# Designs tried in a protein design chat: VHH binders against (2R)-3-sulfolactate dehydrogenase (NADP(+)) (comC). Part 29

Target 1, 333 residues: (2R)-3-sulfolactate dehydrogenase (NADP(+)) (comC), of Chromohalobacter israelensis (q1qwn5)
Amino acid sequence: MSRMISLREAETLAVAALEAVGVPRWEAEVTARALIDAERDGLASHGLSRLPFYLAQARSGKVVADAQARVEVAGSVIRVDARHGLAFPAIARGVERAIPLARELGLVAVAIGGSHHFGVAGAPVERLAREGLVAMAFSNAPSAMAPWGGKRPLYGTNPIAFATPRRGTDPLVIDLSLSKVARGKVMLAKKAGEPIPEGWALDIEGRPTTDPDAAIAGSMVPAGDAKGASLALMVELLTAGLTGSHFGFQASSFFEPEGEAPSVGHLMLAFDPAHFSDGYLEHIEALFQAMLEQEGVRLPGTRRHALRRERGESLELPEAVVDELRAYAVSRV
Short names: E, the ipSAE of ESMFold2; O, the ipSAE of OpenDDE; V2, 0.75 times the mean of E and O plus 0.25 times the DockQ between their complexes.

## First folded at step 18 (VHH; framework vhh_8ghr_2)

Design r3 (from q5 with S55K; at its last look DockQ between E and O 0.54; V2 from the best seeds 0.56)
Fold by OpenDDE, look of step 19:
Structure r3 (fold): chain B 333 residues (1-333), chain A 123 residues (1-123)
Amino acid sequence: as target 1 above (333 residues)
Amino acid sequence: EVQLVESGGGLVQPGGSLRLSCAASGFTFSDWDSIGWVRRAPGKGEELVARIYPKSGSTYYADSVKGRFTISADISKNTAYLQMNSLRVEDTAVYYCARWYMYWSGEKTFDIWGQGTLVTVSS
C-alpha cells in the first residue's frame, strides 16, 4: 500500500527519524532533502526507501550518526572528510565551498573521502549548475562490476554525472550508471521469480546469465561493455583512489545494518564558464537547439524536471516506509 | 498569517544611506534557508540584491551592490536588514524581502514576499 504525503511532512518525518538516531539537525535536514529530491525526480530507489537502511546503520554504528564532515581547501582542491557519516552533509559542505572558489579560480575539485551512499549523482551537479557552474560528479560504490574479461566484481556501478546551466531554463543534467542496468532491476526479477534478459549480468564464472540469483552472486555487465568497464575503473581511481577511500571490493554494503563503514569516495569538478570563454550560454544553446530540431530528441534531465513539476508538493510513498520512519522518530534510539 | 513587512524606504540623496527592515510574522527565520532582498527598478527586471542564510550567516551580494550594501538578520527579532550605503541613482527601486527554500538540487522557491518599500535616490 502507498500513502500520499506532502513534501514538508516527509521532510519533517525524515528529519525526526534521523535525529532520533543521533544525527544533528543540519545533517538530518540535508539528508532528508536529498532523499526527498530523489522522490521528486521519480527515483524512488534512491529516495526515502533508503532512509531505513541509513537509520539502521546509524543505530549499529556502521554510520557515524553525529559525524561532522571536515573541509580543507588547498589551492583548487577542496578535501572533505565525511568521517564515516552520511554522504549528503559532506557533499553539501563541499558544494558550498566549491561555488565561490570555482568563480575565483575557474576550476575546482571537491574530493570526498570516508563517505557513504552518494544518492542521486545528478543532484549535486544540478545544484552547481544552478549557481552558473558546469559540473561533473563521480562516486564509487560497493562491488557490482568486474573488470572486463574478469569475473570477480571489484568496483561498483560508479555513476558519472554532468550538468550545465542553460539560459532561462533548467540545467541540463546527465546522470549515468556505468552498468547496463540497475542492480535493483535484478532484485525485482528475483523477487518476482522471473528471469532477467540476456546481457544484463554475468554469473560467478563470468558467463552470461539470465538467472537473477546467479546474477546477484556474479556481476553486472558494464554499459558499453569494455568501454563501460574502463570508465568504471576511471571512476574508481578518481574517487576511492584519489581520496584514499575503500575501493568497491573493500566497501561494505549500503544496505546491511551491521559491519564496517563503507568508506567510499566521491569527486566533483566545478567549472566556471566565464573563465573559459565569453558567451558560453549562447554558444551551447545553439547546440541544444540543433538537437531539439530533430524529432524525438530530448535533452538530458528533461524527464526528471517534468516529473518534479508533475508531482508538485506531494509524494507517494510506500506505507511501510512511512511507518518505519515514524517508528524511529518515536523511539529516540 | 505568514507575512513579511518591509520598512525603511524613502527619499535620499546620492551618497546617502538607508536601512531597510524586513519583519517576519507567522514563521521563524531560522526555520528557512534564506531571506533575500529583491529590487524592481522602473523599466528594469527583477534583481536579487542580497541574500542571507539566517542559520549560518552566509551572505550573497549582487555585483552592483558589493561593498555598499550589507544584509543581516536578527533571529531574536525575526527581522532581516539591508544597510545601504553610498547610494546611487541607479539604486532607485522598490525593494522587496522574500523568504526562500532551497531543495537539494539547488532549486529555489520564493513563496512569501513583502509588500515592498520604495527607495528613491535623487539629488
Scores: ipSAE 0.583, ipTM 0.900, lowest interface PAE 0.5, mean pLDDT 93
Fold by ESMFold2, look of step 18:
Structure r3 (fold): chain B 333 residues (1-333), chain A 123 residues (1-123)
Amino acid sequence: as target 1 above (333 residues)
Amino acid sequence: EVQLVESGGGLVQPGGSLRLSCAASGFTFSDWDSIGWVRRAPGKGEELVARIYPKSGSTYYADSVKGRFTISADISKNTAYLQMNSLRVEDTAVYYCARWYMYWSGEKTFDIWGQGTLVTVSS
């Protein structure tokens, strides 16, 4: 059962729930905005339905509720230690510093370690693009995919995101998971008692499967097969590797309140195009115009931006999620 | 209830001054949102005349009011102000206080509007 709720009401509720488990006001506001923005983009799996899991983990101490992310700048590298808190405040701290530094130096990296679920990878790169910067983002996650030719999951689904500003309109945004299909679709098929299509997943023996239970026990197929597996390895090294964080096979679940912190890593790159050449914004429109001349071609990010406008001021949320957030909000006074 | 309430509008002569207030209730000022004054005159579109990030103090002014208007904020009173000096007949408009909310994606929108306060500049 679903309930309609305004964006403002959802934000107020999410902040209250986060504060109730000890997340300070600023961090709660940042986190609430990130989850609501995912709802606006039609990405329910990364939206407010995740919040009860963060709340339970903050209550248990798996997420450090009042972690104050630590920022250190070393030349063109902005090092952020999330200190086992929520990822969104750490991302906000990194982006805040990256914007002026990229304009000064032309290129910067934000390396975030000791972190949690990255959320929608396209959002922070879009944020940077709305500041005039070209951006990429990477994150690892708990194991979901095996090395090509293997059967034991070692890599997360490991998103790669990219954004660029555009003259007078919304940024172009690319946001890719490296699994052929989202793991959440397997979970939905299991809940519905339905098979999954062949080609989505492998069982524990590395054999193709249409059984969602076997898929959950096994691994997801990489997008682009061996090439996708190689990209997932690259993302592990660029994120957990560079930040000294847990690789996917060492990272605990984002969903369970028990155990040690996931301690995953993220990397963002920000480029000031004015440092690279003159006329970037005009130049790239030639490519986009050539793409759009082809009937049926759309620019990446267009669907999400359209959903954002269609949804407007309201959200449709599972009633169970709304009820659980309200229960958290009243548990502290 | 989340709201912005304007006050301080009225009739003034050309060359005169007014101070508009914008009292916020139901929320506190944040680091990433700004408070702005938007004016609408009959037959004209909207014009953002000034905006402030209350905590950092960073400001913006439209060219049409630069040097004559000053925006400020008092965090302890949860209130923003627009000091309007050297008023001209063309400044006649309804002045709205608004919050410019920034989404996580960096997109911005005016999400909270006051009722508006009329400023009339005439002899």
Scores: ipSAE 0.612, ipTM 0.875, lowest interface PAE 1.7, mean pLDDT 92
ESMFold2 (binder alone), look of step 18: mean pLDDT 81; pTM 0.803
OpenDDE, look of step 18: ipSAE 0.581; ipTM 0.898
ESMFold2, look of step 19: ipSAE 0.545; ipTM 0.856
ESMFold2 (binder alone), look of step 19: mean pLDDT 80; pTM 0.796

Design r4 (from p6 with S34Y; at its last look DockQ between E and O 0.30; V2 from the best seeds 0.00; counts 0 for: pae E 2.6 > 2)
Fold by OpenDDE, look of step 18:
Formats: structure tokens, C-alpha cells, sequence
Structure r4 (fold): chain B 333 residues (1-333), chain A 123 residues (1-123)
């Protein structure tokens, strides 16, 4: 069963729930807004349905509820220690430091260590793009994919995101998981008692499987097979490697309430196009026009932007999620 | 209690200068996102005049005030300032200090406002 609630009500509820478990006000608000934006964009899998997991982990200490991210700037590198807290505050602080620094230097990196679930990878790059910057984002995650030729999961789905500003309209936003399909789809199939299509997953022996249970126990197939596996490795090294965070096989689950902190890593790159050439926006628009001249072609991010506008000031949420958030909110001392 | 308190408004002649102050209590500027000055003129909508990200010092100015206004923050005093030079009649408005967060979408959420201070530019 679903329930309609206003954005304001959703934010109030989410913030209250987070504060109830010891998250400071600013961190709670940043987190709530990130999840709500995911809902607005039609990415419910990364929306408020995630919050109950965060809350449970905060209660257990797996997430440090009152963690405040630390930011250090050295040259073109912005180092952020999430201190095993939520990811979104750390991301926000990194992004905000990156904006002026990128404008100054032309290119900067935000490296976030000791972090948590990255949420929608396209979100921070969109934010940067709306500030006139070209941006990329990378994150590792708990293990889901095996190296090519292997059978034991070592890497997460390790998303890659890209965004660029456009003249007079919304940014182009690319957000890609490096698995062929989202693990969530396998979970849905399991719940439904249905097989999954061939080519989605491997079992514990590294063999193709259509059994959701075997898939969950095994690994997700990389997008583009060996190429995807290689890209996932790149992301693993750029994020967990550079930040000294846990690799996928070392990271605890984002969904389990108990255990050690996942402590994953993120990397964002921000480019100021003004430092690279003149007339960037006009130049890239020629490409977009050429693309759009072809029937059936959409620019990445178009659907998401449209959904955000269409949803307006209301969200449709599972009743169970709303109830759980309320339960946390009322438990506030 | 979290609050912002503006001061420094008043009557000034065209071409004159005025300095507004915004004192924060209940929170620390450097721990939060943007502090902005928003003005509301009679019969007009609100306009973000200037904003600062205190921890980085990053600033933004509306085109209408670029080159004339300067926003700054003193972290030690937990106070933001708006230096307004070369004031014009069209700058007449109630000026509000506000704390706000930026959404990924670029939308601003103003969550704390001061009471406002009136700036009147008249000959």
C-alpha cells in the first residue's frame, strides 16, 4: 500500500527520525533532502526506503550518528573524512568546497573516505553542473561483482556518474551502475518467486544462473562483461584505494543493522570548462543538437528531470516506510 | 534557539554606503552551508542579493549588485556582513539574512530567517 505525502511532510518526518537516533540537525537535513530528491527523480530504490536501514545502523553504532565530516584541502585535492557517519553530509561538504576551488584551479578532486551508502551518484555531479562545472563521481560499495574469470565477489556495483552544464536548460546527467542489472531487481524476483533472466547473475561457482537465490549468493554480471569488470576495478582503486577505505569485499552491508562500519570511498572530479577553452556551452550544444536530430535519441537525465517536475510537491511512498519513519520519530527523547 | 539578527539598516542618499550585519546564535556559521542576504522590495518578489559559504569564503552576487556590494563573514564573531556601496533608489528594500541549503537540483531551502532590516535609498 502506498501513501501520498507532501515534500515538506516527508522532510519533517525524515529529519525527525534521523534526529531521534542522534544525527545532528544539519546532517539530518542534508540526508533527508538527498533521499527526497531521489524520490522526486523517480529513483525510489535510492530514496526514503533506504532511511530505515540508516536509522537501524545508527542505533546499533554501525553508523556513527553524530559524526561530522572533516574536510582538508591540499592543492587540488579535497580530502573528506566521513568518520563512519552518513555519506550525504560528507558529500555535501566536499561538493561545496570543490565549487570555488575548481573555479580557481580548473580541476579538483574530492576524495571521501570512511563513508557510507553514496545514494544517487548523479546527484552530486548534477549539483556541480548547475554551478557551471563538468563533473564525475565514483563510489565503491559492498561486494557484488567478481573479477572477470573469478567467482567470488570483490567489487561493488561501483557507479560512475557524469554531468555537464547546458545552456539555458537542465544539465546532462549520466548515472551508471557497472553491473548489468541492479541487484534490487534480483531481490524483487526473489520476492515474487520468479526466475531472473539469463545473463544477470552468476552462482557461487561462477556459473550463469536464473535462480534468484543462487544469484544473491553469487555475483552480479558486470555490464559489458570483462570491460565492466575492469571498469569496476578502476572505480574500486579510485575510491577505496585512494582514500584507504574498505574495498568491496571488506565492506559490511548497507542493509544489515549490525556489524562494522562499511567505510567505503568516493571520488568526485570537478572541471571548470572556462579553464579549458572558450565557448564550452555553445560548443557542446552542437553535439546535443546533432544527437537530438536522430529519432528516438534522448539526452541522459531528461527523464529524471521531467519526473522531478511532474511529481510537484508530493511523493508517493510505501506505507510501511512512512510508518517505520514515524516510529523512529516518536521515539525521540 | 537558532536565530539570525540583522542590523545596520537605515536611510541613505543615492551614492551613499551602508553596512548590514547578521549575527547568528544557536549555531556556528562554519558548520553550516550558505548565509545569504535576500531583499524584498515593495511590490516586488524576493531577490537573493548575495551569499557566502562561510567555511570556504565562496561568494555569489546578483547581477544587480555586482561591483557595489560585498558579502563577508567573521567566523570568530559568527557574523555575516553586507557592505553596500554606490546605493541606488532601486536598492530600497527590507534586507533579510537567511541560512539556506542547496539541493542537488539547485533549489534553495531557506530554513532560518532574520527579522529583516529596512534600507531606504532616497534623495
Amino acid sequence: as target 1 above (333 residues)
Amino acid sequence: EVQLVESGGGLVQPGGSLRLSCAASGFTFSDWDYIGWVRRAPGKGEELVARIYPSSGSTYYADSVKGRFTISADISKNTAYLQMNSLRVEDTAVYYCARYYMYWSGEKTFDIWGQGTLVTVSS
Scores: ipSAE 0.314, ipTM 0.711, lowest interface PAE 2.0, mean pLDDT 93
Fold by ESMFold2, look of step 18:
Structure r4 (fold): chain B 333 residues (1-333), chain A 123 residues (1-123)
Amino acid sequence: as target 1 above (333 residues)
Amino acid sequence: EVQLVESGGGLVQPGGSLRLSCAASGFTFSDWDYIGWVRRAPGKGEELVARIYPSSGSTYYADSVKGRFTISADISKNTAYLQMNSLRVEDTAVYYCARYYMYWSGEKTFDIWGQGTLVTVSS
């Protein structure tokens, strides 16, 4: 059973729930908006369904609820220490600093350490693109994939995201997991009591499996097989490596309230195209036009943007989710 | 019951000053949202003249008003202000207070509008 709820009501409830466990107002607002944007984009696995896990981890102290991310600028590198808090405030602080610095220097990096789940990787690069910057983002995560030829998971699904501004319209947004399929689809199949397709995952012995429980105990297959495994290693080094954070096999679960902080890493790159050439926005439209002249071709990000327009200013959420949000919101720590 | 209510408009001579207020009810200003002033002059479209994003302290002013107008917000009073100095005849317009809701993706939407307050600059 589902219920329509306005974006404003969903935000109010999520903010109240986060404040009730000690997250300060601004950080709660930033986090709530990140989860709501994921719902708007049709990415329910990254949306409000994650809120109960953040609340439980704030209560247990696994997430430092009031961690106030620390920002330090070293030339073209913006270092952000999330201090074992939520990732979204740390991302917001890094992005805010990156925008003017990239316009000044032409290219900057935002390196975030001691962090948590990055959310939808396409969102912060889209935000940078709406400020006129070309952007990339990377994050590691708790292990889900083995090195190619191995069976023990060492890397997360390790997203790579990219966005570019476009003249007079929404940015182009690419958002890729490096597993052949999103881990959330395996979790969904498990909850539904359904098998997964062969080729998505390996069991604990490294054998192909269609059993979602065996897949969770085992590993996900990389997108592009050996090449995807190499890209996942690259992302590990660019994120956890550069920031001194936990590699995927050292990072604790994003879902369980027990244990030490996950302490994962993120990297974002922001490019001011005006530093590179004249007329970038006009120039790239020639490529997009050539692509779109081919029947069946769609630009990356189009589906997410279309969903936003279809949904407008409201969300359809399971009634149980709405009830749970209201229950958490009244607890006010 | 979310509303924005403007006040402080009126008739002023060129070179004069006015201060517009925008009182919010049914929601609390956050330092995440943008609050802005949009004006409509006779026979012209809408122009965003100023906005403030309290979380960063970021302000924006249209070139037409830069150096003459100052936007501020007092979160504790749930009110935004536009101080207009050195007013010119071309500043004559209906001034609307508006809230910009900014999504995590950076997309912005005008989701709350005031009813407007008239500013007339004439001798």
Scores: ipSAE 0.422, ipTM 0.818, lowest interface PAE 2.6, mean pLDDT 89
ESMFold2 (binder alone), look of step 18: mean pLDDT 79; pTM 0.789

Design r5 (from q5 with S56G; at its last look DockQ between E and O 0.84; V2 from the best seeds 0.69)
Fold by ESMFold2, look of step 18:
Structure r5 (fold): chain B 333 residues (1-333), chain A 123 residues (1-123)
Amino acid sequence: as target 1 above (333 residues)
Amino acid sequence: EVQLVESGGGLVQPGGSLRLSCAASGFTFSDWDSIGWVRRAPGKGEELVARIYPSGGSTYYADSVKGRFTISADISKNTAYLQMNSLRVEDTAVYYCARWYMYWSGEKTFDIWGQGTLVTVSS
């Protein structure tokens, strides 16, 4: 069963819940905003359903509730230490520094370490694109995929995101996970008592499986097989490697309140196209026009942007999620 | 609940000055939640007059008011101001303050509006 709630009410309740477990007001507002925006884009798995896990980890101390990200600018590199807090405040601090610096220098990197779940990777690159910058983002995560030829998970599903401004319209946004399918689809099949298609996952011995329980105990198949595995390794090195953070096999779960901090890494790149050539915004439209002349083609990001218009300032959420959100907002647990 | 209350409107002669205030409650001014002034003149649509991002100090002014109007914010009082100097008859309008909200994706919108305060510039 579903229930309608306004974006503003959901945001207010999420902020209250985060403050109740010791997250300072600004960090709570930023985090709530990220979760609400994921709901707005139809990405429920990265939205308010994550809040209970963040709250539990703040209560246990796995997430440092009152962490204040440290920002240090070294030339064209903005180094952000999330200090085992939530990722969203660290992302916000990095992006705010990146925008003016990229305009000045033409190219900057934001390197975030000691961090947590990155959320929807497409969102921060879209934010940079709405400021006129071309952007990429990478994050690692607790292990879900094995090296090609192996069976032990070492890499997260490790998103790669990209965005570019477009003149007079919404940015183009690409947001890719490196697993062939999302783990959430395996969980849905398990709940439904249904098999999964062959080719989605491997069991703990590295054998293909159609059994959702075996898949959950095993690993996900990379998108593009060996090539996807190589990209996942590249993301591990670009994120955890460059920031001195935990690789996927060292990172603790984003879902359990016990244990040490996950301490994952993120990398964002921002490019000011005016430093590279004249007329970038006009030039790229030729490619998009050629794509759209083909009736079945849709530019990446179009579906998310259409959902924003359809939903306006309201959310349709499972009734249980709304009830939990209200309960957490008044709880001092 | 977020509320915005304008004050400071009134009648003033051409060339005169007036200061509008917008007191906010239910949120604190920040990079993510700032304030702008929008006016509606008789027979015309809405015009964004000025907008401020408090922590960055960045501002926007419509060309029609640039150099004459100044927007500011006092974080400690949770209040924004529009100082209007060298007023002209065409500045006559109802002035609304509104919250300039930024989504996580960077999309921005005015999402909460005040009731408006009337400014009349006439001799």
Scores: ipSAE 0.564, ipTM 0.867, lowest interface PAE 2.0, mean pLDDT 90
Fold by OpenDDE, look of step 18:
Structure r5 (fold): chain B 333 residues (1-333), chain A 123 residues (1-123)
Amino acid sequence: as target 1 above (333 residues)
Amino acid sequence: EVQLVESGGGLVQPGGSLRLSCAASGFTFSDWDSIGWVRRAPGKGEELVARIYPSGGSTYYADSVKGRFTISADISKNTAYLQMNSLRVEDTAVYYCARWYMYWSGEKTFDIWGQGTLVTVSS
């Protein structure tokens, strides 16, 4: 069963729940807004349904509830230590530092270590794009994919995101998981007692499987097969590698309430186009126009932007999620 | 209930001063959001007069009011202010306080509005 709830009510509820488990107000607000934006974009798997897991982990100490991310700037590198807290506050702090620094230097990197679930990878790059910057984002995650030719998962789905500003309209936003399909889809199939399509997953022996249980115990197929696996490795090294964070096979689950901190890594790059050439917006618009001249072509991000507008000021949430958040909010743990 | 309530409007002579207040309830000023003053003059469109990020103190002013108006915020009182000096007849308008809400994605929108307060500058 689902229920309708306003954006503001959802935010209030989420913040209250987070504060109840010891998350400071600023961190709580940032986290709530990140999850709500996922809902707005129709990405429920990354929305408020995640919050109960975060809350449980905060209660157990797996997530440091009162963690405040530390930011250090050296040259063009912004280092952020999430201190095993939630990812979104760390991301926010990094982004805020990146904006003026990118404008100054032309190109900067935000490297976040000791972090948690990155959420919607396209969101922080969109934020940067709305500030006039071109941006990329990378994150590793608990293991889900095996090296090509292997069978044991070592890498997460390791998303790559890209955004660029556009003249007089919403940014173009690319958000890619490097798995052929989201693990969540396998979970849904399991729940439904249905097989998954061929080509989605491998079993523990590295063999193709249509059994959701075998898939969950095994690995997700990389997008583009060997190419995707290589890209996932790149992301693993750019994030966990550069930040000294846990690789996918070392990271605990984002869903389990108990255990060690996941301690994953993120990397964001921010480019100021003004430092690269004149007339950037006009130049790229020519490409977009050429694309749109072809029937059936949509620019990346268009669907999400449309969904935001369609949903307006209301969200449809599972009643169970709302109830669980309310339970946390009143418990004041 | 979330609301902004303006006060301090009234009748003043040209060259006079007025201080508007905007009190927020049901929410607190954040580092992400800004508070703005928007005015609507008779027969004219809406104009953003000034904006402030309460936490950081960063401000914006319309060219028409630069050097004359000062926006400020008291976080402890959850209130924003607009000090209006050297008022002109053309400053006559209904002044609205509004929150500029910033989404995680960076999208911004004025989502909370006060009822407005009338400022009349007349000799």
Scores: ipSAE 0.722, ipTM 0.927, lowest interface PAE 0.5, mean pLDDT 94
ESMFold2 (binder alone), look of step 18: mean pLDDT 78; pTM 0.779

## First folded at step 19 (VHH; framework vhh_8ghr_2)

Design t1 (from q5 with S55G; at its last look DockQ between E and O 0.66; V2 from the best seeds 0.00; counts 0 for: pae E 2.1 > 2)
Fold by ESMFold2, look of step 19:
Structure t1 (fold): chain B 333 residues (1-333), chain A 123 residues (1-123)
Amino acid sequence: as target 1 above (333 residues)
Amino acid sequence: EVQLVESGGGLVQPGGSLRLSCAASGFTFSDWDSIGWVRRAPGKGEELVARIYPGSGSTYYADSVKGRFTISADISKNTAYLQMNSLRVEDTAVYYCARWYMYWSGEKTFDIWGQGTLVTVSS
C-alpha cells in the first residue's frame, strides 16, 4: 500500500529519522534532499526506500552516524574522507569546494574515500552543471560483476555520469550503469516477489536467470559485455584505487546492517569550459540540434527533468516506509 | 505553519527610503537555501531584486537596484531585511519575500512565499 506525502513533509520526516539515529542536522538535511531528489526523478530504487537501510546501519554502527567528512585541498585535487559516514555529506563538501576552485584553475578532481552508496550519480554532476561546470562522476560499489572471462564477482555496477550546462535550459545529464540494469532493480523485484526480465543477470553457474534470488547469488550482465567489464575495472581503479578505499570485492553490502563499513570510493571531475575555449555553450547546441532533428532522438536527462514537473510537490511512498521512518523519528524522546 | 511574513511597505516620495522585513516561522535558515526579495511591478513580470544566504552572508542584487538596496539577515531573529534607499518611481511594486530552495541536483525554486507588501513611490 502507498500514500501521498508532500515534499516538505517527506523532508521533515527523513531529517527527523536521521537525527534520531545520531546524524547531525546538516548531514541529515543533505541526505534527505539527495533521497527526495531521486524520488522526484523517478528513481525509486535510490530514493526514500533506501533510507530505512541507512537508518538500520547507523543504529548498528556500520555507518558512523556523526562522521564529519574531512576535506583537504592539494592543488587541483580535493580529497574528501567520508570517515565511514553517509556519502551525501561528503559529496556536498567536495562539491562546495570544487565550484570556486574549478572556476579558478579550469579543472579539478574531487576524490572521496571511506564512503557509502553514492546515490544517483547524475545528481552531483547536474549540480556542478547548474554552476556552469562540465562534470563527470564515478563510483564503485560492492561486487556485482565478474571480470570478463570469469564468474566470481569482483566489480560493482560502477556508474559513470556526465553533465554539461546548456544556455537557458536544463543541463544535459548522462548517467550510465555498467551493468545492464542497476542491482537495486533486482532487489526491488525480490522485495515485490516478482521475477526479473531475462538478460539482466546470470546465476552462480553463469546461466541466464529470471529469479531475483539466483541473480543475487550470481552476477549482473555487463552493459556491452567485455567493454562494460573493462569500464567497471577502470572505475574501480579511478575510485577505490585512487582513494585507497575498498574495491568492490572488499566492500560490504549497502543494504545489511551487519559487518564492517563498505568504505567505497568516488571520483568527480569538474571542468570550467571558459578555460578551454570561447563560446562553449553556443557551440554544443549545434550537436544537440543535429541529434534532435532525428525523429526518435531525445537528449539524455530529459525524462528525469520531465518527471520532476509531473510530480510537482508530492511523492508517492510505500506506507511501510513512511511508518518505519515515523517510528525512528519518535524514538528521540 | 511554515511561512514568511513581510512588513514595512507603504507610500514614499522619490528619493526616500523604506525598510522591508521578512520574518520566517515554522523553519530555520539553512546553508543550502537563500532568502530573497522578488517584486512585481504593474505590467511587468517577476524580478529577483536581492538574495542572501543567511549562513555565509553572500548576497546578490539585480542591476536595477545595485548601490541603492541592501539585503541583510539576522539569524538570531530568523528575519531578513531589505533596506531600500534612493527610491525611484520604477521601484513601485508588490515586494514578496521568498525562500529559494535548492534541490540536491542544484535546481532551485521559490518554495515558500510571503503574501507581499506594496511599495508605492510617488509624489
Scores: ipSAE 0.577, ipTM 0.867, lowest interface PAE 1.8, mean pLDDT 91
Fold by OpenDDE, look of step 22:
Structure t1 (fold): chain B 333 residues (1-333), chain A 123 residues (1-123)
Amino acid sequence: as target 1 above (333 residues)
Amino acid sequence: EVQLVESGGGLVQPGGSLRLSCAASGFTFSDWDSIGWVRRAPGKGEELVARIYPGSGSTYYADSVKGRFTISADISKNTAYLQMNSLRVEDTAVYYCARWYMYWSGEKTFDIWGQGTLVTVSS
């Protein structure tokens, strides 16, 4: 059963729940807004349904509830230590520093270590784009994909996100998981008692499987097969590698309440187009126009932006999620 | 009830000073959101006069008021201020306090407005 709830009410509830488990106000607000935006964008899998897991992990200590992310700047590199807290505060602090520094230097990197679930990868790059910057984001995650030719998962789905400002309209936003399909689709198939299509997953022996159970126990097929696997490896190295965080196979689950901190890594790059050339916005619009001349072509992010507007000031949430959040909120000491 | 309430407006002579206050209730200032003053002069459109991010202290001023106006925020009081010095006749307007809510994606939207306070600069 689902329930309609206003954005503000959702935020209030989420913040209250987070505070109840010891998350400071600022960090709670940031986290709530990140999850709500996911809901707005129709990405419920990354929305408020995640919060109960975060809350449980905060209670167990798997997530450091009161963690304050530390930021250090050296040259063009912004280092952020999430200190095993939630990812969103660390991301926010990194982005905040990246904006003026990118404008100054032309190109900067935000490297976040010791972090948690990155959320919607397209969101922070969109924010950077809205500030006039071109941006990329990378994150590793608990293992879900095996190296090509292998059978044991080592990499997460390791999203790559990209955004660029556009003249007079919303940014273009690319958000790509490096798995061919979302694991959630496999779960749905399992629930329905249906097989999954070929090419989605491998079993524990690394063999293609159409059995959802075997798929869940095995690994997701990379997008673009070997190419995707290579990209996922790149992301592992750019994120966990550069930050000294856990690789996918070392990271605990984002969903389990108990255990060690996942301690994953993120990397964001921010480019100030003004440092690269004159007339960037006009120039890229020529490409977009050429794209849009073809029937059926949509620019990346268009659907998300449309859904966001369509949903307006209300969200539809599972009643169970709302109830659970409320339960946390009232438990505040 | 969520609201912004302006105060401090009035009649002042050219060269004089006023301090406007914007008190928030029903919500707290966020480091993510900005508070700004928008003025509407007779026969003119809306002008963003000044803006502040209470968390960072980052400010913006319209060119027309730079050096004369100062925006500030007291988080402990959940109140924003606009110190207006060296007032000019052309500063005559209804001054509104407003919040720009920032989404995680960076999208910003006006969502709360005060009722406005009249500032009249006249000899």
Scores: ipSAE 0.743, ipTM 0.932, lowest interface PAE 0.5, mean pLDDT 94
ESMFold2 (binder alone), look of step 19: mean pLDDT 78; pTM 0.780
OpenDDE, look of step 19: ipSAE 0.729; ipTM 0.932
ESMFold2, look of step 22: ipSAE 0.507; ipTM 0.858
ESMFold2 (binder alone), look of step 22: mean pLDDT 78; pTM 0.775

